# Ledger of designs, part 1: VH-VL binders against q8wwc4

No score or structure here was measured in a lab: all are predicted.

Target 1, 195 residues: q8wwc4
Amino acid sequence: STEEKPQQHQKTKMIVLGFSNPINWVRTRIKAFLIWAYFDKEFSITEFSEGAKQAFAHVSKLLSQCKFDLLEELVAKEVLHALKEKVTSLPDNHKNALAANIDEIVFTSTGDISIYYDEKGRKFVNILMCFWYLTSANIPSETLRGASVFQVKLGNQNVETKQLLSASYEFQREFTQGVKPDWTIARIEHSKLLE
Structure headers, positions and changes below count from the first letter of each chain, unless a header shows other numbers; Kabat numbers aren't used for antibody chains.
F, E and O stand for the ipSAE by ESMFold2-Fast, ESMFold2 and OpenDDE, each averaged over both directions (binder to target, target to binder). V2 = 0.75 x the mean of E and O + 0.25 x the DockQ between their complexes.
[cut] marks letters that were taken out.

## First folded at step 1 (VH-VL)

Design b01 (framework fv_benmelstobart)
Fold by ESMFold2-Fast, scan of step 1:
Parts: structure tokens; C-alpha cells; sequence
Structure b01 (fold): chain C 195 residues (1-195), chain A 116 residues (1-116), chain B 107 residues (1-107)
């Protein structure tokens, strides 16, 4: 994937990824236990995280290609409607930067886990996932202000420049009696590319 | 619409310098890189080099000693200069826009013949 | 340089046939492969990128697969307008390199 070039005119940044603090880790474990104990005996946060990573790679690629029809069963309708307008108006180089290859996802963290009932008694679990991924999309630094940029040397004296971007995807599952236990993406945030 | 168009001499004598111009429309050279690729008759495509939006450049090592790519954003033009042309350099020369997914828009190509 | 070896160099098939072309990289290039269609006298047209992703506007009879060093391009049901030469390309590292091409003819 992706064009490469040396970035002789750009500052090289050391990347420092945020770490989940001990308090957030404990909170996540308690909420995962509650889901297991009361909602789904098969639930595993570790298995969920791996699946979410795969879903992120797949959905982000479809978004970058404006294949919105293929996203209708994976992304909530109101979210997809809002994204269509934003993504379609992006330059092609920005669209390409939305896509994350599975091999280029550097770090994944589990954010907030929400358990709630809506006004009609429907039962929901929302899990926020944050992904840090590398992209070789050929975008000037001026276009992605605040993105981290660093260089990777390959064999044969080739140098590849990659930018570190982050995206937050919120996954939702309904536990209401009789509803299929599928995860749907209820929120997508990308501060550098989506407004 | 996005277009690229190559122009320049179609016949070059051995040892002379080739100069080709690629004129672009529908996108900015300050935002996109432009590549030069050539194809000898009946043979595979061969990548020559690129000039990026920030004026940085990369060249195929096989051609680096005699190849120069420049641009003028105000004229929407990218220029390829290749010194010391040889009959084996006879090829159709293309300019193309590329990023992430490979070469998404190409010029029509211009056949350059180097006669002995 | 990464060498891309393409096979076969030419093939002849009938309308409706399934056509397969292969491409082998001299080293691991992950999924960084594109496939192009080139008709006589025309510039190449991008069909497939990232080994298996179909470019916008390209018919779904075209598909690609592979990872690492071995890649395959398939036309599931050949149409008359598919007569062309097809090329693979790696973009894992500079210089970008292309396969030697497969010339497709209809019987």
C-alpha cells in the first residue's frame, strides 16, 4: 500500500502513545465482569478488542473509497448519513488517510464502556475503541496540522515516511430480548480528517 | 476534470538531452506529486522519478545521474530532463498523478524515438 | 530493486471464460500491489490496489488476491472490451517496479 518518500523538509517527531492509567484498567475489568455476569456469559474484552481492530481496518477502508452502501449494516444510519457529506467533500488524499491497514495499527486502547437502558427499555452496551495507525498517504504536513510524522528506513537505502493518526470508533450492541447480538458502529471520530 | 498532458520532441538524436513537459489541470501541484513513467515498445512500464508537492524529489537509481524533474506551480507544469539519450531510451513517456493507491490519473503518453 | 515476475506472458481465451494472471515479487511486499489494464495506444488504467481492492468505477468481474510474494488477478467472465495487456506493480519500496505484462486476446 501507499506511496513513500523522504521528508527532508519536515521535523521528525518522537511518538509517545498515551497509556491507559491503572484506574481506567480496573474500571474496564469491572465493567467487563458485569457484562459477563449479567448479559453475556461468552463475552471477552480481549476477543472483542481483536474483532474491533479488524472492524476498524475494514470500515475505514470502505469509508476512504466512499462505498457507503456496503456500510449500511455495519454503521448506524444517522452516523453514516452525516459521514457521507463529510467524506465525499474531502480531497482524495484525505480520503486515503482515513484508511488503516491492519498491519499499520500501532496501538489500540479501550476507552469508556457504557451500560444503559433507553426510554423504551432497550438495553445497550457501548464500547469506545481508540486506534493509532500509521499511514503513508501522501499528504503535506500543512494539511494535517498536529499529526505526528516520523521516518522509517527500509532496506536498499529506501526511506519511508509515515504519519501517525488516531481514530475513535464506538461499538454498540443491544441486549434486549429477541435482538440479534451484533455489534454496530454508533460513532466515528477523526479530529484530523473529519472536521 | 483531472487531466495530464505530455508535450515535447518526438525525435531525439543520440547523446542529446530530452526535455518533456507535463501540463496538469483539475488539481494543484502544491497538493499532489507527479511521477514520470516510461514504456519501451512492447515492454514493461519503468518508473523514472517523482516530484512531490513540497518540491522534494525521488529518482530511480538507474537514471539518477542523468535525470532531473522540476516544476512550476504557477504554470501547472512538471518538466522531465534526461541527458545523454541513447536508442535504448526509445519509449512512450507518461506523467501520472499518484498517491496511496498507485497511479490514479495518467497522461496520454508521448512516444520519443532516439535514432541512431 | 524488487523484481515482479508475471505469468503467463500471453494468453487467449473465449468470451465468458475465467482468466487468471499471476505475479511474484522477489521479496515480501505485504499487500502493496496494484494491477493495471492497458489497451493498445492508451495509458494504463488502475483496476486493483492493495492487492484485492477494486478501484472506483471498475466492474466487479475483476478481482485480486495475495499477500507477501504471490499475487493473482482474475477476470471472472471475460468480455470483449477486456482485450488488453495487464500489468502488476509493487509500491512497497522505491523504485516502483512493474511486471512484464500479460497480453490477453480473445479467440
Amino acid sequence: as target 1 above (195 residues)
Amino acid sequence: QITLKESGPTLVKPTQTLTLTCTVSGFSLSTYGVHWIRQPPGKALEWLGVIYWDDDKDYNAAFMSRLTITKDNSKNQVVLTMNNMDPVDTATYYCARSYYEGFDYWGQGTLVTVSS
Amino acid sequence: DIQMTQSPSSLSASVGDRVTITCKASQDISNYVAWYQQKPGKAPKLLIYDASNLETGVPDRFSGSGYGTDFTFTISSLQPEDIATYFCQQYDSLPYTFGQGTKLEIK
Scores: ipSAE 0.000, ipTM 0.418, lowest interface PAE 17.6, mean pLDDT 78

Design b02 (framework fv_benmelstobart)
Fold by ESMFold2-Fast, scan of step 1:
Structure b02 (fold): chain C 195 residues (1-195), chain A 117 residues (1-117), chain B 107 residues (1-107)
Amino acid sequence: as target 1 above (195 residues)
Amino acid sequence: QITLKESGPTLVKPTQTLTLTCTVSGFSLSTSGVHWIRQPPGKALEWLGVIYWDDDKDYNAAFMSRLTITKDNSKNQVVLTMNNMDPVDTATYYCAHLYSWGYFDYWGQGTLVTVSS
Amino acid sequence: DIQMTQSPSSLSASVGDRVTITCKASQSISNYVAWYQQKPGKAPKLLIYDASNLETGVPDRFSGSGYGTDFTFTISSLQPEDIATYFCQQYDNLPYTFGQGTKLEIK
């Protein structure tokens, strides 16, 4: 048997999803089936994706406002500690660009799904979600090199410029005996704003 | 890049205590654990136990009563001690690095310990 | 403890042959199986992990498959340097357990 403790070790990936052919759909279906069959009979990748999108909108907004105390139950502690330092040091326009409104999320994709044990024998499922969203935040071109820029017209008034950004959030759930069946965010990546 | 090397006595008398040292390189004992595995000549591998990065330990129940694993992070060393050695404990002893909870990606060369009068 | 039963215990094959080794777990272990190659006097070398993933630097003639309780390890075209003993290992639960090994010899 193993003692229960937070993971500090690198993960063993079970399956990596490819996104450039029909094999990607098959892989996602197989991984969803494995989670359903062996971990959670009520699991649905479609329902998970909807929940993840809502979590992204909520968490990104709290991050942009530096409300880290409200993120303690949603984001892994070690991840939150690193984010506090990075986000707090961002200019206000970059902070604003971190926030995604639910209505401005234009595309969602399921990335890598990992099923693994840590060194302590704790069972984890990690699902990487990639989100593409529009923002009206005024971000310098140096920060958004190569990013897509869209012009949106609201009614018959002036055209509004919006930028397309992407963020990757990794959701983790522990299936170890006696642990609460809650998803937490174990990783947040935003190549244009964080790092 | 990751390397492990076992060292210690190659001959142990029955009832004596075995002490083996594993010296690691290419990773920190503060962030990764070390496992001990043995293999009697011509037989299957047997997992003995582990010391984790946080100094926690797990032992195979078959050996728990006489097995202790300790470490010194500053020396990059993990020490296995096993009491009351018996001829059936004759085996090649390995220390190994585990990738996540899963499989052993790097092994020491192994050291053959013979238990005989 | 989870028991891993490996078969056959030994086999003899010719260069170029397709070789298969099987491993059966006493209970469902998902895909948490690794396969190792061990040459005389050497430590085991990881070949396959998560039942079917090939370790970096390992030739693509080696492959694995299986899920649940039944696992297969295959060498598609045997080479002289493949002569060794092969072991399966489960890592679904502690203690980690290994198959008894399959000794592969050239004829």
Scores: ipSAE 0.000, ipTM 0.438, lowest interface PAE 17.4, mean pLDDT 79

Design b03 (framework fv_benmelstobart)
Fold by ESMFold2-Fast, scan of step 1:
Structure b03 (fold): chain C 195 residues (1-195), chain A 117 residues (1-117), chain B 107 residues (1-107)
Amino acid sequence: as target 1 above (195 residues)
Amino acid sequence: QITLKESGPTLVKPTQTLTLTCTVSGFSLSTYGVHWIRQPPGKALEWLGVIYWDDSTDYNAAFMSRLTITKDNSKNQVVLTMNNMDPVDTATYYCARELWYDAFDIWGQGTLVTVSS
Amino acid sequence: DIQMTQSPSSLSASVGDRVTITCKASQSISNYVAWYQQKPGKAPKLLIYDASNLETGVPDRFSGSGYGTDFTFTISSLQPEDIATYFCQQYYSLPWTFGQGTKLEIK
């Protein structure tokens, strides 16, 4: 079974995080409104967050398996080039820890929404998403010293140890007239595995 | 290298507001929580509060009415503001990091705050 | 609030001695205890977490044990550089609380 203290503390934070810092919450709502009002009348931050969770689960699994060719349409070229080198050099247990099953994502938070124009007049929206997830990968405590550890018994007496990790994925979409309305991952951060 | 550094030292007059800045390096404020702890001369450590990766905060009930912790991830800074300072608030103030409800693995050097007329 | 009661308040020992410090919680806190070393004029340094796990880079002469309400911290063979004040901390429930400290001096 899961340890009492980490579960209680996570539950308390999840309730509080649902009402995040009032200033940040208002800022996020204003930017979401601006996207809806001026860029995309079908935009919904709630639906976006659900889609981002699915994208995270999918992309993280492909990264853990070093299937970089399948990520070319999902991850920005420059980011993917840097990730190939970093991920390939990871031990197999660290690679396995990169993958998040959608059912094991404990918490999702929106870090920031950026709306901007580049030097060529192209319109962009970037949304930073932070995911907290459980992994069964056996990573030494030396590497994940700060991670919470759970011992879970899931039927027929099979005890599984899980660790709680976080990853931040930044999603970008170009709203310039005539451009495909697709979200691309422009940044991936994992402080415990990718620095 | 992972570091935290408090601003100061500082002298504060009774009833004035204290503002301390903790500047971090070598890790992201979007993944780690940062706590403020104080220690009066010769006494035990006292936990004040924390700001988590998602900007949510928890405060010690003893200080909640006059304590605010904020952060700016882009500047790598966490700010503690405490109103209505009193001579009993004289202490060394530390900022320290934690990851996901764990112990404090890295501490700042501490800054002395003296409250006197 | 959970009260952490640390004993002794101070102790004097000789180099090579086995030193033990105890910490008692006012309620069960599982294994969520950390031990810190603080030298004069310096910030605390984490030595032990989760009651018995040694922090990276900390000498193996330091150890911890306990579960529930009773915890112990041990230095198996005291060295001159170990002169410091030692603190226990619970992180089971907010507010996080510390013991009053044990000042260790060489005889």
Scores: ipSAE 0.000, ipTM 0.428, lowest interface PAE 17.6, mean pLDDT 78

Design b04 (framework fv_benmelstobart)
Fold by ESMFold2-Fast, scan of step 1:
Structure b04 (fold): chain C 195 residues (1-195), chain A 118 residues (1-118), chain B 107 residues (1-107)
Amino acid sequence: as target 1 above (195 residues)
Amino acid sequence: QITLKESGPTLVKPTQTLTLTCTVSGFSLSTYGVHWIRQPPGKALEWLGVIYWDDDKDYNAAFMSRLTITKDNSKNQVVLTMNNMDPVDTATYYCARDYSGYLYFDYWGQGTLVTVSS
Amino acid sequence: DIQMTQSPSSLSASVGDRVTITCKASQSISNYVAWYQQKPGKAPKLLIYDASNLETGVPDRFSGSGYGTDFTFTISSLQPEDIATYFCQQYDSYPLTFGQGTKLEIK
């Protein structure tokens, strides 16, 4: 007799997360252990999170500059096609707000981790990453209701006004035998800028 | 504080429809799934169904033909409706929250005993 | 449906004893098992998830192990407040199913 393949064990949906909590942190570490134990002995959630933060800074900047050709290796083709239409239609100030500088990312949270098999027996891991970042882009408050606004003063010098925005990027990797071990961005959600 | 509380009739006659309400606090129904589970006296727990944050629903096939789960995010309420009640449906009914779509239950309501008798 | 068979149905132990409860799935469920404690007249309380992971706030005398079809729940040193019925649950596939329960009593 043959052992039945695992099914999807989690209802997957984009979840808006503000901050990591201790319970979520513990559960994330456990899911990371399972990925290490059964999928990839070299996997580390801490290293993944740092890499995801770098990928977010890089991808968001390329999106803001409409350099879609440079995103073909990083973003799933169907997602990139949809993003090209949406981003190209944004006003310049909204495009600028999409870009997160690495030094302006104030918080990173690991959301849902999904482990599943499709109907062809291909193995996937999806990790949702939520990023909170500051932007100096001049966006009207009426357009971004709910965004936090900060004013920064440095002595008697320039007063900077920055908004706190969030974006959720879902990273996917296929663990099927013979497939390259590359992470691809399978979803990008920015409820305040991308519809 | 995270809480779930079941409410509804404690006595139902055979063939009647049961309606139970689960009122939640300390979390949003737009971000968590809520499940209904029942336990007949002295027996095992039995999963009935779920409604997720996106209004997606799944039901136990054994109950699907007579079971409906709905919710109202603004009222913080999840409602279970079960038609054609029978004495074998006598059980304590619980609502419970799953953990971020992982299908185990970190918080449970206190339960409400529903007796089906003439 | 995946059937969860739990044993024993009841057991009696003394304070300080090591208690072990077993749960068997009718098919492989990887590590997708949770264990709950239920005291009389109360709702179940989550103790273990993903077969071996201790829920926050649960004493470390509780532990779980297993993979595939065979799962074990252990209390390393039984305390009076641990007297309850314990249930396993699989969440590999719908419908979610539970074991029949093990009633733990003091000698």
Scores: ipSAE 0.000, ipTM 0.434, lowest interface PAE 12.1, mean pLDDT 79

Design b05 (framework fv_benmelstobart)
Fold by ESMFold2-Fast, scan of step 1:
Structure b05 (fold): chain C 195 residues (1-195), chain A 118 residues (1-118), chain B 107 residues (1-107)
Amino acid sequence: as target 1 above (195 residues)
Amino acid sequence: QITLKESGPTLVKPTQTLTLTCTVSGFSLSTSGVHWIRQPPGKALEWLGVIYWNDDKDYNAAFMSRLTITKDNSKNQVVLTMNNMDPVDTATYYCAHSYEDWYGFDYWGQGTLVTVSS
Amino acid sequence: DIQMTQSPSSLSASVGDRVTITCKASQSISSYVAWYQQKPGKAPKLLIYDASNLETGVPDRFSGSGYGTDFTFTISSLQPEDIATYFCQQSYSTPYTFGQGTKLEIK
């Protein structure tokens, strides 16, 4: 397997592709089956992953534009508060790099799946999604340590430089009886931009 | 499969330098990092630092002025060097593996007790 | 540095009891908490990662929950082999910090 998890935003700026943990991959597939078997017969990890890509593209654009009011229903409040401080302080070129166009997402990986109950008996499922995407934003190489840089011609007139970045979004859904079946983003990590 | 083992002196005099070696097996130092953590007798665990696959280092600021972590990928060894040892540095020293830093420490060495006394 | 305050410092319980240990972070750390079991003379063993995920090979009587600053670790039905010291750890940012530990004793 060539699947890899990006490193946490506060630990290091380095992102490595190609390293995988086979034990975690197996656990993820088993937990996906358990969600299907016991919680939601219509659950499909493939359909979820496609929806998560759309959510990532949408949320990342809103973050890059500092439209935090539009994210209140999609992102957990404590996460949004922390992101507001970090994103607002970023230079415009870094803000632009946060946004992923759906067509520029080159790789999507399902990370860990968590199933748990809180102290009040509420049932939760968290799914970590890792996205690898290309951006044309001009960011200094020291900020993007370990990122790959690509140069392409646009119309044979200009050279377009693209950098490969990764972001991890954790999606949470509550399965407690009577709760709306909506996914909320409970965690956003971008080790290169959100330190 | 994944194993780590600490080795080095068990007794160190005050003001001397401690050098501990962590020998790893079951994974490559060129693709994974190694952390150093210590535990004084009867006390909580204390994170010292890490060396990553690309030779990048991160140290706990409390020890940064006297701590150095190096590695030799060909020998599967990570070396911790701590200068100016004091009796309060008496602890069991562990090296540990982490799948990813945010995961926590999934494999630990057996630990080596280092006593600092005159 | 992020401080992890763990309570209680010690706990006595009977086999079959539900045991709960709590951990409070000095600032929001999202879900980045791990829980460890340490038996005398041995290295810690990872039980829970990312607040609520059970490590491979760990019995399902162990569980974790929490987000932000307040985290809970639970043993649903205490077994004799569970007698140990338990530690929480924040994996949010360096330096990674641990709670003071909870020594679990059998009555």
Scores: ipSAE 0.000, ipTM 0.436, lowest interface PAE 19.5, mean pLDDT 79

Design b06 (framework fv_benmelstobart)
Fold by ESMFold2-Fast, scan of step 1:
Structure b06 (fold): chain C 195 residues (1-195), chain A 119 residues (1-119), chain B 107 residues (1-107)
Amino acid sequence: as target 1 above (195 residues)
Amino acid sequence: QITLKESGPTLVKPTQTLTLTCTVSGFSLSTYGVHWIRQPPGKALEWLGVIYWDDDKDYNAAFMSRLTITKDNSKNQVVLTMNNMDPVDTATYYCARGYDYLTGYFDYWGQGTLVTVSS
Amino acid sequence: DIQMTQSPSSLSASVGDRVTITCKASQSISNYVAWYQQKPGKAPKLLIYDASNLETGVPDRFSGSGYGTDFTFTISSLQPEDIATYFCQQYSNLPYTFGQGTKLEIK
């Protein structure tokens, strides 16, 4: 595997999956500019997206391994409590399907960006990230309704059958003076594995 | 094509400050954490600290009082500063990439630079 | 700090032998263990992560297992190029800590 293979693969998948609404794309870029201008001069939506991709790979791996203690600083407490019950109840093959390898994330999309102040004057930014990734986990097609199936062979390696899954992670950061500038995961959605 | 390379002085006198620079290529410092690890001659590896993609930092408590790690994403450089060097600090110093921004195992390492502390 | 104790400190084996190295943590670390190979004058190379996952490009004669406090690293059929020092590492808790290393030599 070369550096060009992930980019070429993602380009192909983007064409297959279709294009984002142009109006929403413009809106997202305007909101990214507002974050940069008023909240954080170091903010970049492209750098954020790459970091979110890394966070998704890491968090999904920890979830698949039931390493909930390591998620306490990364995932909102109420979300983590619900996830513990759901994930622990999954069969091992379904747990394995939750994990996304960084190299198997084929498409990343920035969803809605929310910028708001609560009634106490706290400043928040929420960014919804949608990830499409390949998994070789053996899951019945009925459970993965609508998932695309791909056969992959790299060089002289064995042919692998992989399924395309999607997950949505919402990242939140508080910009209130004196608050740690950390992103936390406020929502995890996986329609096929996590109800 | 992913590369990390340490640079800095190879000889340091006791009580002086050590400054090492790690120059990275083939990945962004905004997407990966970079760790510093050292190895005294013939001994085990010793983790010193990390700077994450979001500029957060963690240090080994044993060194925290004299260690500072900073980075400049635009220059692709991570800098380790260690004060009050002692002969026992003689070691090969490595910078290494964390697998992802939060994971503490290292998929790519620099070649290492031997720093000798003597009078 | 979590202490990682490796055994043996050194071993000699013949080409084709099955070699096992163990690593014991002073407290439970789940499966947060990596194994590295270090040849003289070189940086360590990642072989195994999450106790049992083989790093890409690493020969499948290398394997790892374990959970909690007891971990094992195995070379199923020793090759001449496997002469090196091997280290385990925990990344469950800060500071990350390494075993003292196992020096492997061929008879």
Scores: ipSAE 0.000, ipTM 0.431, lowest interface PAE 20.2, mean pLDDT 79

Design b07 (framework fv_benmelstobart)
Fold by ESMFold2-Fast, scan of step 1:
Structure b07 (fold): chain C 195 residues (1-195), chain A 120 residues (1-120), chain B 107 residues (1-107)
Amino acid sequence: as target 1 above (195 residues)
Amino acid sequence: QITLKESGPTLVKPTQTLTLTCTVSGFSLSTYGVHWIRQPPGKALEWLGVIYWDDDKDYNAAFMSRLTITKDNSKNQVVLTMNNMDPVDTATYYCARDSYYFWSGSFDYWGQGTLVTVSS
Amino acid sequence: DIQMTQSPSSLSASVGDRVTITCKASQSISNYVAWYQQKPGKAPKLLIYDASNLETGVPDRFSGSGYGTDFTFTISSLQPEDIATYFCQQYNSLPLTFGQGTKLEIK
């Protein structure tokens, strides 16, 4: 992929979060403290999570609309290149299912936090966020096996069917001296629609 | 902008029925659920029940036999009725908006509360 | 019913102190926890939802964390206006239940 962005340090292709595991929970809290103590005194995992939720709603909507040019500053170049082909090939109903409205996000969880150096000495922090959201998109059950289905009444006599989906977004920031303190999406996992 | 306000009697005698009205503004009862929560003086909050956007209801089993929640979307009002009041029911009663219409749970906006005293 | 046990029941701290309150659920509730601030004579105000999400308009000195059965609420630098009782609440299942509250006082 691009020489300006490391990719070989990414370990997981599909993510199953073990956030109910006490060891994973403790590990996440320790790493969040280390980021605060040694990298960014203004860092807050709570504030980050809220910002990540908003970023997810925004980015997922742009992906569903194939507005890739607007994602160039938000998503890592190699990730966006891979997503362009995959998303563009999806049926319209699957594309619509990628989008999460902020009001439709029913659950968020902070997964693993990774701190690492690449071969060139660049320092990175990756924070995995998992989102569960409701979608009105009509997707065949073969694609959404195991997804929960909900009915929502919007006014008298009207009903809308919603399906519960999950997506994992990995946020990355480079802490190398002199680099802009920007968070970029370094990985998007959607086991039912992507990969 | 978004407001909820409780109204009704502040004094109730034992065995009487309590009726409280919650008047809302800034949002539609057709899209948001409204909950009733009470708080005895110096005690914790206690959830009583909810009426959803579609007029469905859920009640705390401890109160279900004597509790009814209704609403009138055109009047922007939710009504709580509780039968057979007892001195232990003395509490501040709140109505609050469900923050999400698919799930009941957290409450993003609350009324000011109304203290209801049950005494002979 | 899911029982929410809050600790401590009361604490005194100085302006600028870091304050931590904990809440334990009698069974796993994922991240379906909210934290409220209640000032004397006022209705509760939502500060945190989904265990760690800060409500809009709430100062960033307030934060929450946890998953499953153990949850924490933190005020990073206590201000005079933070004198209040704080409550946790679960919304994993009905009936919705609250902790008994933590009364925060300034020394």
Scores: ipSAE 0.000, ipTM 0.421, lowest interface PAE 21.5, mean pLDDT 79

Design b08 (framework fv_benmelstobart)
Fold by ESMFold2-Fast, scan of step 1:
Structure b08 (fold): chain C 195 residues (1-195), chain A 122 residues (1-122), chain B 107 residues (1-107)
Amino acid sequence: as target 1 above (195 residues)
Amino acid sequence: QITLKESGPTLVKPTQTLTLTCTVSGFSLSTSGVHWIRQPPGKALEWLGVIYWDDDKDYNAAFMSRLTITKDNSKNQVVLTMNNMDPVDTATYYCAREYTVYSSGYTYFDYWGQGTLVTVSS
Amino acid sequence: DIQMTQSPSSLSASVGDRVTITCKASQSISNYVAWYQQKPGKAPKLLIYDASNLETGVPDRFSGSGYGTDFTFTISSLQPEDIATYFCQQYDNLPLTFGQGTKLEIK
């Protein structure tokens, strides 16, 4: 019975590690409460965020390998079709940079949460997740302008140069009676690689 | 059958207030948003604003100081009010239904009204 | 505001020709682009949504592609009834914005 207009969000290029906006934090908590109260008593934004990180790591790896058939149940059909054309045309180094290892996700932010009904009475919740992750992919400086660079050395290994990249994944779930309770990815944005 | 139809005055004098009504049928204003878009003769489409199913509203910043959108779900009507009309506001005004399935928050228009030409002249 | 720039502003083609119109966004808008057909004196009609999805009832000679900033609308074999002005629209962010339009004429 809770209906809200979709929330607006803008693409953001992360130059430095930031802190969550207090207003966004409050809004996220309120939206999470509304989902819990009216849609799903088992919903938790903290548990969702952890699951979203794992989904991001998994989906980004499949995208980097052009395994689009394995993404058909995870990503909306129209989004996957558009991504297939863009990802296939990327150089191998750019494809490799799309993949995020779970251990290399440095920062995660919950963006907009949208709750709405369509004309047929179907109920939807959309949650935008923003991820900042490190990659060792060798990408030209022009493509990575504005990204932060880090050097890491572990044990006897040589120093590795890593770039900080960001990606935004929007997760959608339909709460209409009789529909499977699965999240699907309705939007994938990568300001450095897919734009 | 889904329809939208604009109605209101076709002639407005400079400095007067324009009031247009969009009457809808075949869908509920309780579950769908309605937008107002205008098109000056021979020019591009310009988005004015929206009223959502829950009475929330967004306006184009260029117009928000003089633009108000309201609705009455029981009458199936959406009303646009624009103050201080100027000859440059001469345009065909459309109301259009938003498609609400997509998740990004904003949308495209699957059904449009026929449009009503509003001429601002002394 | 996101600016949508169409090219060309007008074009002339013969029946049966392949016609291509492009639309460029001033910033990345993912796949949130719709294309409309507008005949003289009439309201716009939705043809394509989400950059590449064909609206129900629209002939399959119309197609769209693109992601990010560059979008293309194609008519594979032009028919006389396709003479109209075509507009792109972004819906990634408010305010919603339209291209300036491409007027298509038969030679």
Scores: ipSAE 0.000, ipTM 0.426, lowest interface PAE 17.5, mean pLDDT 78

